# Designs tried in a protein design chat: VH-VL binders against q9m1h8. Part 10

Target 1, 233 residues: q9m1h8
Amino acid sequence: MEETMAEEGCCENVESTFDDGTNCISKTEDTGGIESKRFYLARTTAFEMLRDRGYEVNEAELSLTLSEFRSVFGEKPELERLRICVPLRSDPKKKILVVFMGTEPITVKSVRALHIQISNNVGLHAMILVLQSKMNHFAQKALTTFPFTVETFPIEDLLVNITKHIQQPKIEILNKEEKEQLLRKHALEDKQLPYLQEKDSFVRYYGLKKKQVVKITYSKEPVGDFVTYRCII
Below, E stands for the ipSAE of ESMFold2; O stands for the ipSAE of OpenDDE; V2 stands for 0.75 times the mean of E and O plus 0.25 times the DockQ between their complexes.

## First folded at step 1 (VH-VL)

Design Zb10 (framework fv_zilovertamab)
Fold by ESMFold2-Fast, scan of step 1:
Structure Zb10 (fold): chain C 233 residues (1-233), chain A 118 residues (1-118), chain B 107 residues (1-107)
Amino acid sequence: as target 1 above (233 residues)
Amino acid sequence: QVQLQESGPGLVKPSQTLSLTCTVSGYSFTDYWIHWVRQAPGQGLEWMGSIYPGDSDTSYNQKFKDRLTISKDTSKNQVVLTMTNMDPVDTATYYCARWDYEGYFDYWGHGTLVTVSS
Amino acid sequence: DIVMTQTPLSLPVTPGEPASISCRASQSISSYLAWYQQKPGQAPRLLIYAASSLQSGIPPRFSGSGYGTDFTLTINNIESEDAAYYFCQQSYSTPYTFGEGTKVEIK
């Protein structure tokens, strides 16, 4: 029942984003159109997210239309063909891999299979798993066996790009020296930095980690910009 | 050769705290979960909890969580089970076991019998 | 909690005969099931993992089968040294739970 409710909300959201009307409801007998649209939206958002994180993303991927996506991947895309592997712009030897997982529960065997599949991928420094099912505790623990950080996103979280639909502040991560100087200044003034939660949508979108300090710039018409700092907790 | 060995008191009085040690050898201590499983005389096996020594992550059977603590000493390759408020029904043979991430216990200690009696 | 039910609880067997022990989970556990042998005064010994994989060093007369909720341990040519308790264990979800145990007795 929970999965049925989630799928209905997801379906309506994806249909209304690109189409005029409630095509999800009108196409109950053809689930392939809904499935391919869901993957299209999630993959497009993933590319936008990676671009915003400083990865080198092909502009053709960012401008791909739903019709073009369907002509390439079909109505039932193969999960392995959806994968994204792009290099970091500042260091092309460092790559990130985005893996789309199926609807089956993610188990330790699933994680082990993934280890084998990526064994020939040289230069991986990060991975993102797009989930359509829950991971048990052992599968979550098995993710720590990768030699790099593995993030997970429920596919529902990638159907809409929050930065595209809502006006967002500019977020900059302070480097080690900038962070230390700011913390010293605050300590001298008997002041503590405000916090931003790790589960915050912006924190997840930019892949920010605990202990990082970020500079947040808000733009307000006509007053202009104001700046604040947050420590991720 | 992989070995696990339990040690601790054979007799504990009611309301006292039990402390058992599992000493391991023959493999990388920080790369495997260590679990505690007990068995009352003539009865079946009961899972108690576990620790991953590499990061001290623990998991407990809810039945014991209020009185059970599992900790580690990496310098000695030891896992320690501490259980408070011992009761005669806690009389059992206590085993430590190494857990393979595929979901099974591949090596067990010999077990240590703990009798709870006045 | 996932409840593991073993049948039978006692199994007298004649040497050379096959023996089968059943284990039923109260909900689907996929293939996350192991079988252990325990002789008097000894720790349990792993026989089968992942429902059907034979542990190294275990005689090939032991085999496991099943998926989901119903599992079977089979010993196809019982020897006198196989007299022991046998336990199934699920590792799908915490708390990990064991069956009640089956006592295999040689007649």
Scores: ipSAE 0.000, ipTM 0.411, lowest interface PAE 18.1, mean pLDDT 81

Design Zb28 (framework fv_zilovertamab)
Fold by ESMFold2-Fast, scan of step 1:
Structure Zb28 (fold): chain C 233 residues (1-233), chain A 121 residues (1-121), chain B 107 residues (1-107)
Amino acid sequence: as target 1 above (233 residues)
Amino acid sequence: QVQLQESGPGLVKPSQTLSLTCTVSGYSFTDYWIHWVRQAPGQGLEWMGSIYPGDSDTSYNQKFKDRLTISKDTSKNQVVLTMTNMDPVDTATYYCARGDYFETSYWFDPWGHGTLVTVSS
Amino acid sequence: DIVMTQTPLSLPVTPGEPASISCRASQSISSYLAWYQQKPGQAPRLLIYAASSLQSGIPPRFSGSGYGTDFTLTINNIESEDAAYYFCQQSYSTPYTFGEGTKVEIK
């Protein structure tokens, strides 16, 4: 089990031993081990992210080691076998699907193929695409034709769970009534509610959307909880 | 402005073949799906099928598969609905409607104004 | 085929009142549902897509809700121009199917 970013970065490059790296033809490492580790890290982070968003995730998936992953999926995992489909804890009829995309550029044709592939999935309410290639403008626009939210993550963004190595606050999305009360209070006090950008890695990790208001609680020894509110813009 | 316009015969005799044309303008013809939907007098809407003009990929309501063909003419920005062996029960207003960038859109907008086809002797 | 059932089939309403139309699918269709408005002699117009998303250009008095098998179209503060037929449509699987329609009449 190797989870550090530095090790992954080194594994992506040609490791030159003295004289071997100086040859006219560059020596390359076998990419099979790198592929399985990349998918292992990204899939593990995806499960952690979904758990943190309130989805029902099997503990066995969260505790899976790299060696166990390789024994199940092999050195060159089949993309369709890597897919994750889990229900929301609060409403098991609502499911999210995580799709791992290949290295080919993603086009409108790719998105159309995805519509066909998911047509028999009951209860699908959200989807995440893990990307290994660029998506052209028309493909991005075609994602808006799904009747649910489709998020995209470059696979590189899922190789490390940034929340594991920093103090993680508690995130709560305010309901309609709570949001209206808070906005009314701020208007009466002539206060502007602070904003948080959609591009923020924190916002993306929790799948927060424009116009949502979130309550962020920081736990601090021994002082106790510190609460702040942000509107996603 | 984006426009879809149906055209074809207002009257068809039983057992004859219907041919309707949908002419589009104001957008890239090959980038959007075109659907055919019909509505019998006083009745609801019935989806017949669709075509993606960029590659001629088609999707049909299996109820019509033996009789229905949808084709395109990119040089004229036209989609053609052909249906064989017309019957009085096929009397309806026929609409073409634009989908979006995928195989079959989840919703249709804009629509043509429709063309009434009466099947009678 | 997925069967879409609308209730009521006829709905007389008083101006300024809210109006609600229900649509039930014979099986779960997630949120793959749209609502259309059709005035006499005109083609249908898209109002709501993905069960609850308001189409651009549509007045905000229209709203949609529901998931799975039960869906509702709501028109708040109904206006005389809202007298029309309303149809729900599922796009969860082909063939795409529509409800039988609801005629909204202003009293």
Scores: ipSAE 0.005, ipTM 0.445, lowest interface PAE 14.6, mean pLDDT 80

Design Zb39 (framework fv_zilovertamab)
Fold by ESMFold2-Fast, scan of step 1:
Structure Zb39 (fold): chain C 233 residues (1-233), chain A 121 residues (1-121), chain B 107 residues (1-107)
Amino acid sequence: as target 1 above (233 residues)
Amino acid sequence: QVQLQESGPGLVKPSQTLSLTCTVSGYSFTDYWIHWVRQAPGQGLEWMGSIYPGDSDTSYNQKFKDRLTISKDTSKNQVVLTMTNMDPVDTATYYCARGSLEWLTYYFDYWGHGTLVTVSS
Amino acid sequence: DIVMTQTPLSLPVTPGEPASISCRASQSISSYLAWYQQKPGQAPRLLIYAASSLQSGIPPRFSGSGYGTDFTLTINNIESEDAAYYFCQQSYSTPYTFGEGTKVEIK
């Protein structure tokens, strides 16, 4: 709900700020350092997001420092080594995979390669692609060929965890019966149910889907709980 | 409109195999987990296992791993519990229940009426 | 396995009084807890999920609270029809486990 100052676009901003040909060596080293920092921030946010969605996340991953990250992955991390695969706490057979994509445009061929790469991963229930480049319409359509939901996040959206700067709300998805009862009550009271768009940061963070109705409870010390409802559109 | 109904034998002899069927109606069969929970006379509830009919993914309580199999028949909207080598301590009312996922928590929102299985010689 | 411990196991109450049942998990389960009511000869009925969310169709005199390891089911202004067994259940990890149950008896 509260905006934080994002640090995304670091490499582009540094290059545009210092468009000086005499600084080629400095720009090269700065670009490498910025690259590992971006992956560190995005991966840390991804782990926090997965924890908040109910996945089993190792505390060591959440507490990893930038220095420790660089000692493990280097200044130019290998994308496949950055991948995250963790099970749901409530159902360990259901796993989610987070794939970090490169800077090359993502095409139908890229999506086919992912199908092959994940063929050895039994129990995948969901996948997240972290994007550093444009995905064309055909590639987006190809994501629907997976037997589970595939979400995409531009890497800049993961450089800051927006939930860290406010008390995280409790998110509850209403079942079909609860949803119908709530909609009926709102209709009787001549009220419209407020909306959250699928592209909303919190909707994406929690992996909520179109047509779901969610109950959001904010706990504000010392005031107490504040409840609101949203329909995802 | 949501309904679950267990069916199967009321009596099983020691060492025989139990087969129970859960028939569901009033919702999309392939979109919800179906769980099996049993309750010995005068005792508490014990979770046995579950199946997701959409892809036949199963989860079992390891206590039953060597004896328990849960399968499905999508054409009949049925889930089948099969348990081998029945023992008198397996005497219980067996329930099937629908698993709903809210706020990333699973809970059992609809239950069948239960079927009593007595294991006796 | 996560062990769920309920107290009391038997709770006699007078109509109109509030009743409280406690449930303790052997490890933190966040809010991954549900409460069920079971009357003799019947299947369990869901009352509360996610520790504090009231299931549709359940009277508002039922409420749940708690987080981590300690949870409470409260029945405010208890009625004669509330005589039943009550069970808590964790869904934090498999195998899913239930408390022993609390028998609420109306005097």
Scores: ipSAE 0.000, ipTM 0.411, lowest interface PAE 16.6, mean pLDDT 80

Design Zb4 (framework fv_zilovertamab)
Fold by ESMFold2-Fast, scan of step 1:
Structure Zb4 (fold): chain C 233 residues (1-233), chain A 119 residues (1-119), chain B 107 residues (1-107)
Amino acid sequence: as target 1 above (233 residues)
Amino acid sequence: QVQLQESGPGLVKPSQTLSLTCTVSGYSFTDYWIHWVRQAPGQGLEWMGSIYPGDSDTSYNQKFKDRLTISKDTSKNQVVLTMTNMDPVDTATYYCAREGYSYGYFDYWGHGTLVTVSS
Amino acid sequence: DIVMTQTPLSLPVTPGEPASISCRASQSISSYLAWYQQKPGQAPRLLIYAASSLQSGIPPRFSGSGYGTDFTLTINNIESEDAAYYFCQQSYSTPYTFGEGTKVEIK
């Protein structure tokens, strides 16, 4: 259980070993235990993000405990085993893949290897790379060679779900006709659409793209729904 | 009621081309992937390839890529498997199957058609 | 290609006993695993999808569990009609691959 795992982490097991440069007294968890917990947290957040973006996510993945995660993946999880591939609920032909990258620098050769690895993944329409290392500008440019959008998240950004402590709004991306109709209405009312920056945490969490117009609906009982529109820039 | 039905020749000579048809009914033909899976006598199941009839997007097992083509005829609600240069090792029961709309499972299958490749 | 390994390949069981079949993937497939039943002369029949979801119309004595690389199909209170081959299948990546199959025989 997560409460039990947290208590194990805060409980002091005083190992008194004479310091010979090999063993020491420690009040903290093993490095491998810390790494496994980071993958668990990041992967859980990734599933929550994908569910919130409209992907079909198994409830068992969302309720997986740290103890269960460690029993499945071990203390040092294999990166290939951590991958997530789920279909979009509204269009199951379209799938997203989440790839956990290692600590090695990400190069153009790394990106080329990903092309080979995913070449047989039918229906893949988007990919997320979870990064533990910085990507140079050549590798970043190489991500544009994929026929779909590739997003990147430093693993640190996925250790906490930023939306967990706020009421989840309903997000809808407007199609071309809906967008044109809204813009015409705003022009008639002498209004401008409010903007959201691409770098905004909210925008990144929902995977929104520059030039998209989104309808955001907040539900409030008994006041009813509050609707707002944003253009991503 | 969802139904898939394979049809085609039961006998093919070595080096000839096989053509099998899968006719579907009872659901929206263009909204589900259709797959071809074969099973040699007394053996396990082998995935061959698939098509999404709504836009003709296809996926093939690389083992068959140079020999296998999967196409569709929306007016007849049919998917067609074409495989060239048949060999006795291709003797198998050929199934078409519908992929359910999440997690890539096959929720409905045709009853299969046995294709024997012999001189 | 992802290789699916089933154990045991043959499982003789007495009616009323539980039966368990294991399936191991050569790499993580998350929950992208289905189980099928095939009786002689018939097409395969979907039992379980997404590792643990029971297909509509399938008796509740069938259940699936597992995640990542290790999966189990369990048949509680096995009945004579359950004599069949059972196959696991991954759909995590193409080519989709199946296990070798397990023959369940009623003693």
Scores: ipSAE 0.000, ipTM 0.425, lowest interface PAE 16.3, mean pLDDT 81

Design Zb6 (framework fv_zilovertamab)
Fold by ESMFold2-Fast, scan of step 1:
Structure Zb6 (fold): chain C 233 residues (1-233), chain A 121 residues (1-121), chain B 107 residues (1-107)
Amino acid sequence: as target 1 above (233 residues)
Amino acid sequence: QVQLQESGPGLVKPSQTLSLTCTVSGYSFTDYWIHWVRQAPGQGLEWMGSIYPGDSDTSYNQKFKDRLTISKDTSKNQVVLTMTNMDPVDTATYYCARVYDILTGYYFDYWGHGTLVTVSS
Amino acid sequence: DIVMTQTPLSLPVTPGEPASISCRASQSISSYLAWYQQKPGQAPRLLIYAASSLQSGIPPRFSGSGYGTDFTLTINNIESEDAAYYFCQQSYSTPYTFGEGTKVEIK
């Protein structure tokens, strides 16, 4: 209940100056409105995240308004309809799938069901699960049975795009050759580069992995761009 | 067997209100969206709006929002389209249609036979 | 609103020929596209959904292809009963919009 009231304090009830605010009069409508807004925010952030990772994302998805989202998906969006499947811009044969999970606890059986659901999906090279419930220990281990990397995000982590709070720096992942050239140039090994932790929200947003070396370029200051390098640990 | 059937007046005078009923059978009425689509004589199809009968959630084409209302009667498995201030340009065949929902979108898998509404003096 | 443009608007064909109809969206709609057939005096009939999926009960001579903004409906080995109007429809966002239609005529 109190979480519902706290949810209402965040944006929808307070900021609505449109037709949607006029309809906030019933508990059933309030509950559906909160649910559809959470899915709208999380899905929009997911598209922005995938775009920033180099996937081909439709501009219409990025500019979709809450009212338009509700017109397409309704107040009670079907989870399967919210799924996102987009190709990598540089290699359209490689696709990523974003799956929105329900509120039920995620178990080994849930993971096995996902295996069955995606068995016909050709070209899938990565998957993201958006969680509304905690995964038990066995379910977490079962994610390693997929032939590609599976990331998880609590839905709460996708309600706000962290890159829109402040201007995020430009991120470039160094390939093997570039990494070796950097190490030779500075007489360094990757263990001696400044580190950025895997749990960092910025690292999670871009899907960076341990042992990758990234070039970070900060926006122009009065004196120009500032460049730094980090190894993910 | 899935069936949708429209019924209502075939003639409406300018400025009057149109009321059309869509009666459905052969499936769970409260589990599928029902949409209204019209077609002027010799013209293309135009989406008007929709309702989810399970909770009366509605969606309208903004072109019609000020004069269009879609409602339902679950006890009769009926959806009702009400449109005020009819004009001769509203002369069209009106269809109700069920939405087939899949991962990649909504599609109209079953249609009523259509009902022609003529708006004239 | 997303505008759907069909070409050609009229397509005369001889029985046994393949026929091809194009549909272009004013913005990317991914695979959120359907094709409908409409014969005179009848309601539209769903042929293809999700750009390329054949609806149950529809003859396999019908097929769809495309993604993003450019889509094609193909009727292989056209038959006399295929004389009808054909419409594309985007279901990507409301208002849902249709192409102006293509009249397939048997010569």
Scores: ipSAE 0.000, ipTM 0.402, lowest interface PAE 19.8, mean pLDDT 80

## First folded at step 2 (VH-VL; framework fv_ecleralimab)

Design A1 (at its last look DockQ between E and O 0.54; V2 from the best seeds 0.00; counts 0 for: pae O 7.9 > 2)
Fold by OpenDDE, look of step 2:
Structure A1 (fold): chain C 233 residues (1-233), chain A 119 residues (1-119), chain B 107 residues (1-107)
Amino acid sequence: as target 1 above (233 residues)
Amino acid sequence: EVQLVESGGGLVKPGGSLRLSCAASGFTFSNAWMHWVRQAPGKGLEWVGRIKSKTEGGTTDYAAPVKGRFTISRDDSKNTLYLQMNSLKTEDTAVYYCARDFEYYFDYWGQGTLVTVSS
Amino acid sequence: SYELTQPLSVSVALGQTARITCSGDNIGSKSVHWYQQKPGQAPVLVIYDDSDRPSGIPERFSGSNSGNTATLTISRAQAGDEADYYCQVWDSSSDYVFGGGTKLTVL
């Protein structure tokens, strides 16, 4: 029953004075830097979105770096300079305008002012408003007075391109032929397909309309690809 | 504004042929599916056939009563839809409308052209 | 072949609500479209996709579709609403199918 005395080894507490030089990097929130970055991200996503919607987009706009963006537009971009106007690839006479709105509440007056500003633009068939503030009900109603479709996006929705998310399935928009073939093949009607709502971020990104059908391909290793179709409702 | 204007209607004898035209304007005609729909006097609407856009194969489909006798074609450079009608029958007597397909419905119609098949 | 059935005629008093039905097998699973045709005129789309209205069509026009029956409702009927009304669907076997049409009379 030999009581082996476990020697209490005196671990000398070397008080390493970690001089936590927490350099308080004073986050001088370069508010200008943040703003320019937001516009850069939103504008880039807008170009990507327009490309994916079938508009003619210059590749240089898609590849623009933040540094280049700031060189061109500055740290406090003028909102009018940020505007995008591009033609539809299938019909160059049709143009879409993207307008970046300010931080002030959007009123009927704001919408009317915009309407006057864009009145000289020939061939506009659609407009996208990128919003940084709330739009009141009256302003929303005033948007219906435009002779073309107006879409609104909170700027936050454009800070990240939803289609670039790593876990996102491959999405393909069916043309009418493909849709018809799909429906015929399976003896289906539109309402028999799973649906996506018009308010869905994906639907909004692609500017999809009711009755359009999308092919969604999920890749799951090791099982492989799973394909589903959804109809916009 | 979207406009569709049919022409070429008239009187024809049974077994005869007639070609209808539909002039389209106010939209990108080349991208549109186009249809012919007819209406016999005092009767309802009857689908005749369609032609798809060139980008979607430009294929044609016909209703059973006209299949093999009627041919739909298009000239996108002229924004014009055609209906060639051969071997016409008295039952083919109708106002013929051209119509634009939006999404399996007809959002715009022409005013129609009357075809009368009579001995 | 897929078939759509409509009543031959419907009458409505001025200012009252007219309902025009379109019946078809499982029509509720289809998208139903409605056309108005006035005498001597071309058809005009008044409802698409069961219940949506084209621009310029009054709110008095509404549509519903469920089960085996689609319905065009015309509230506050006006004399100018007197017309033939046709329902239409697309069918995978029959392509574009029209109903027989309903004559609406405004009394």
Scores: ipSAE 0.016, ipTM 0.562, lowest interface PAE 7.9, mean pLDDT 88
Fold by ESMFold2, look of step 2:
Structure A1 (fold): chain C 233 residues (1-233), chain A 119 residues (1-119), chain B 107 residues (1-107)
Amino acid sequence: as target 1 above (233 residues)
Amino acid sequence: EVQLVESGGGLVKPGGSLRLSCAASGFTFSNAWMHWVRQAPGKGLEWVGRIKSKTEGGTTDYAAPVKGRFTISRDDSKNTLYLQMNSLKTEDTAVYYCARDFEYYFDYWGQGTLVTVSS
Amino acid sequence: SYELTQPLSVSVALGQTARITCSGDNIGSKSVHWYQQKPGQAPVLVIYDDSDRPSGIPERFSGSNSGNTATLTISRAQAGDEADYYCQVWDSSSDYVFGGGTKLTVL
């Protein structure tokens, strides 16, 4: 159960809605194409995000094309098959699970069911829920009772990988020791560093938490590299 | 459930040595920064020192009154924190707590072990 | 060396609001944490990062921090709140610093 929670064969069925184009020219709607493309984009971004967070991600998953994705998962993928489970590179005993949720509202019962499913998963230290619907307030509170961090992402936020913009600064996360050495060096407290909000897209992409500090390097400016530090709030 | 259990306290003469242990459970000990904090009878809390996680260098820092006499160490395979106290003085008499550091504060404490230094 | 000053004692009538101060130079630039200690027991964290409560701490415990003074506020004081209270900061030059402690007496 390493790397993926579920896998199906490479067999493909063709849905009844298709257009061969040679016998009848009519515009047809292929909702499976839109659905499979959304899952493909979000799943690919999730793998890239996990790699960038330091997880061991198979290069084949990062290079998967839409056509290859559809060969494996079909036009209307079964959500359980889309799950991702990969180990942390620096500590392979620690694993993260990514779960793609359905379109129905997420309730306390949904969260409890998920908790039961993972109860025997040794080494799970983090989880990401990819949402297609709202999560009620009680379900959100139920997530905080897990013994590890649970993050949520609307699927729409994963359709594009925000780190691929050509003029984005380099972002490096300081560990606790590096943060302390920075503060001592400058005789500062963390409140005296400029802030990044917890809701910032890059903060969420890297899974940063309140009080963590990031080093931001702006490069290729007329005067070269500039480095700044920011504290998550 | 996080638990910290200190042991090894007792009566020691001035100039003597004593080694305290803190058994940890309910969390990933190897990732944690761990501390010793003491409290003399009828007095306030006083920070003694800390040891960082090995992945972050495993370095130690000490309060001035104990620097050079006390040594903090850890055994991650046994989930145990240690305090070696040498050249003990009567002013070292205190209850010694082990505590876990989260973000420069102590979210969990042991119940403490009493060290009495007297002639 | 960085120092924190607390009053030695504070008294509050049952059901009233207690305020315990912690004074230090520019303490408003630091994150202030508060511990409760009952006789014969280990300290327990009741406020961290100036005003945040750990899980299980009642909402009647609150905190503030600005300028040279941080304050722990206990509303609707109960007999069970009678304890010693310590403030604590990390300082870049002095490391971990505790206040001297305040004995809260509930009348």
Scores: ipSAE 0.246, ipTM 0.708, lowest interface PAE 4.7, mean pLDDT 85
ESMFold2 (binder alone), look of step 2: mean pLDDT 96; pTM 0.966

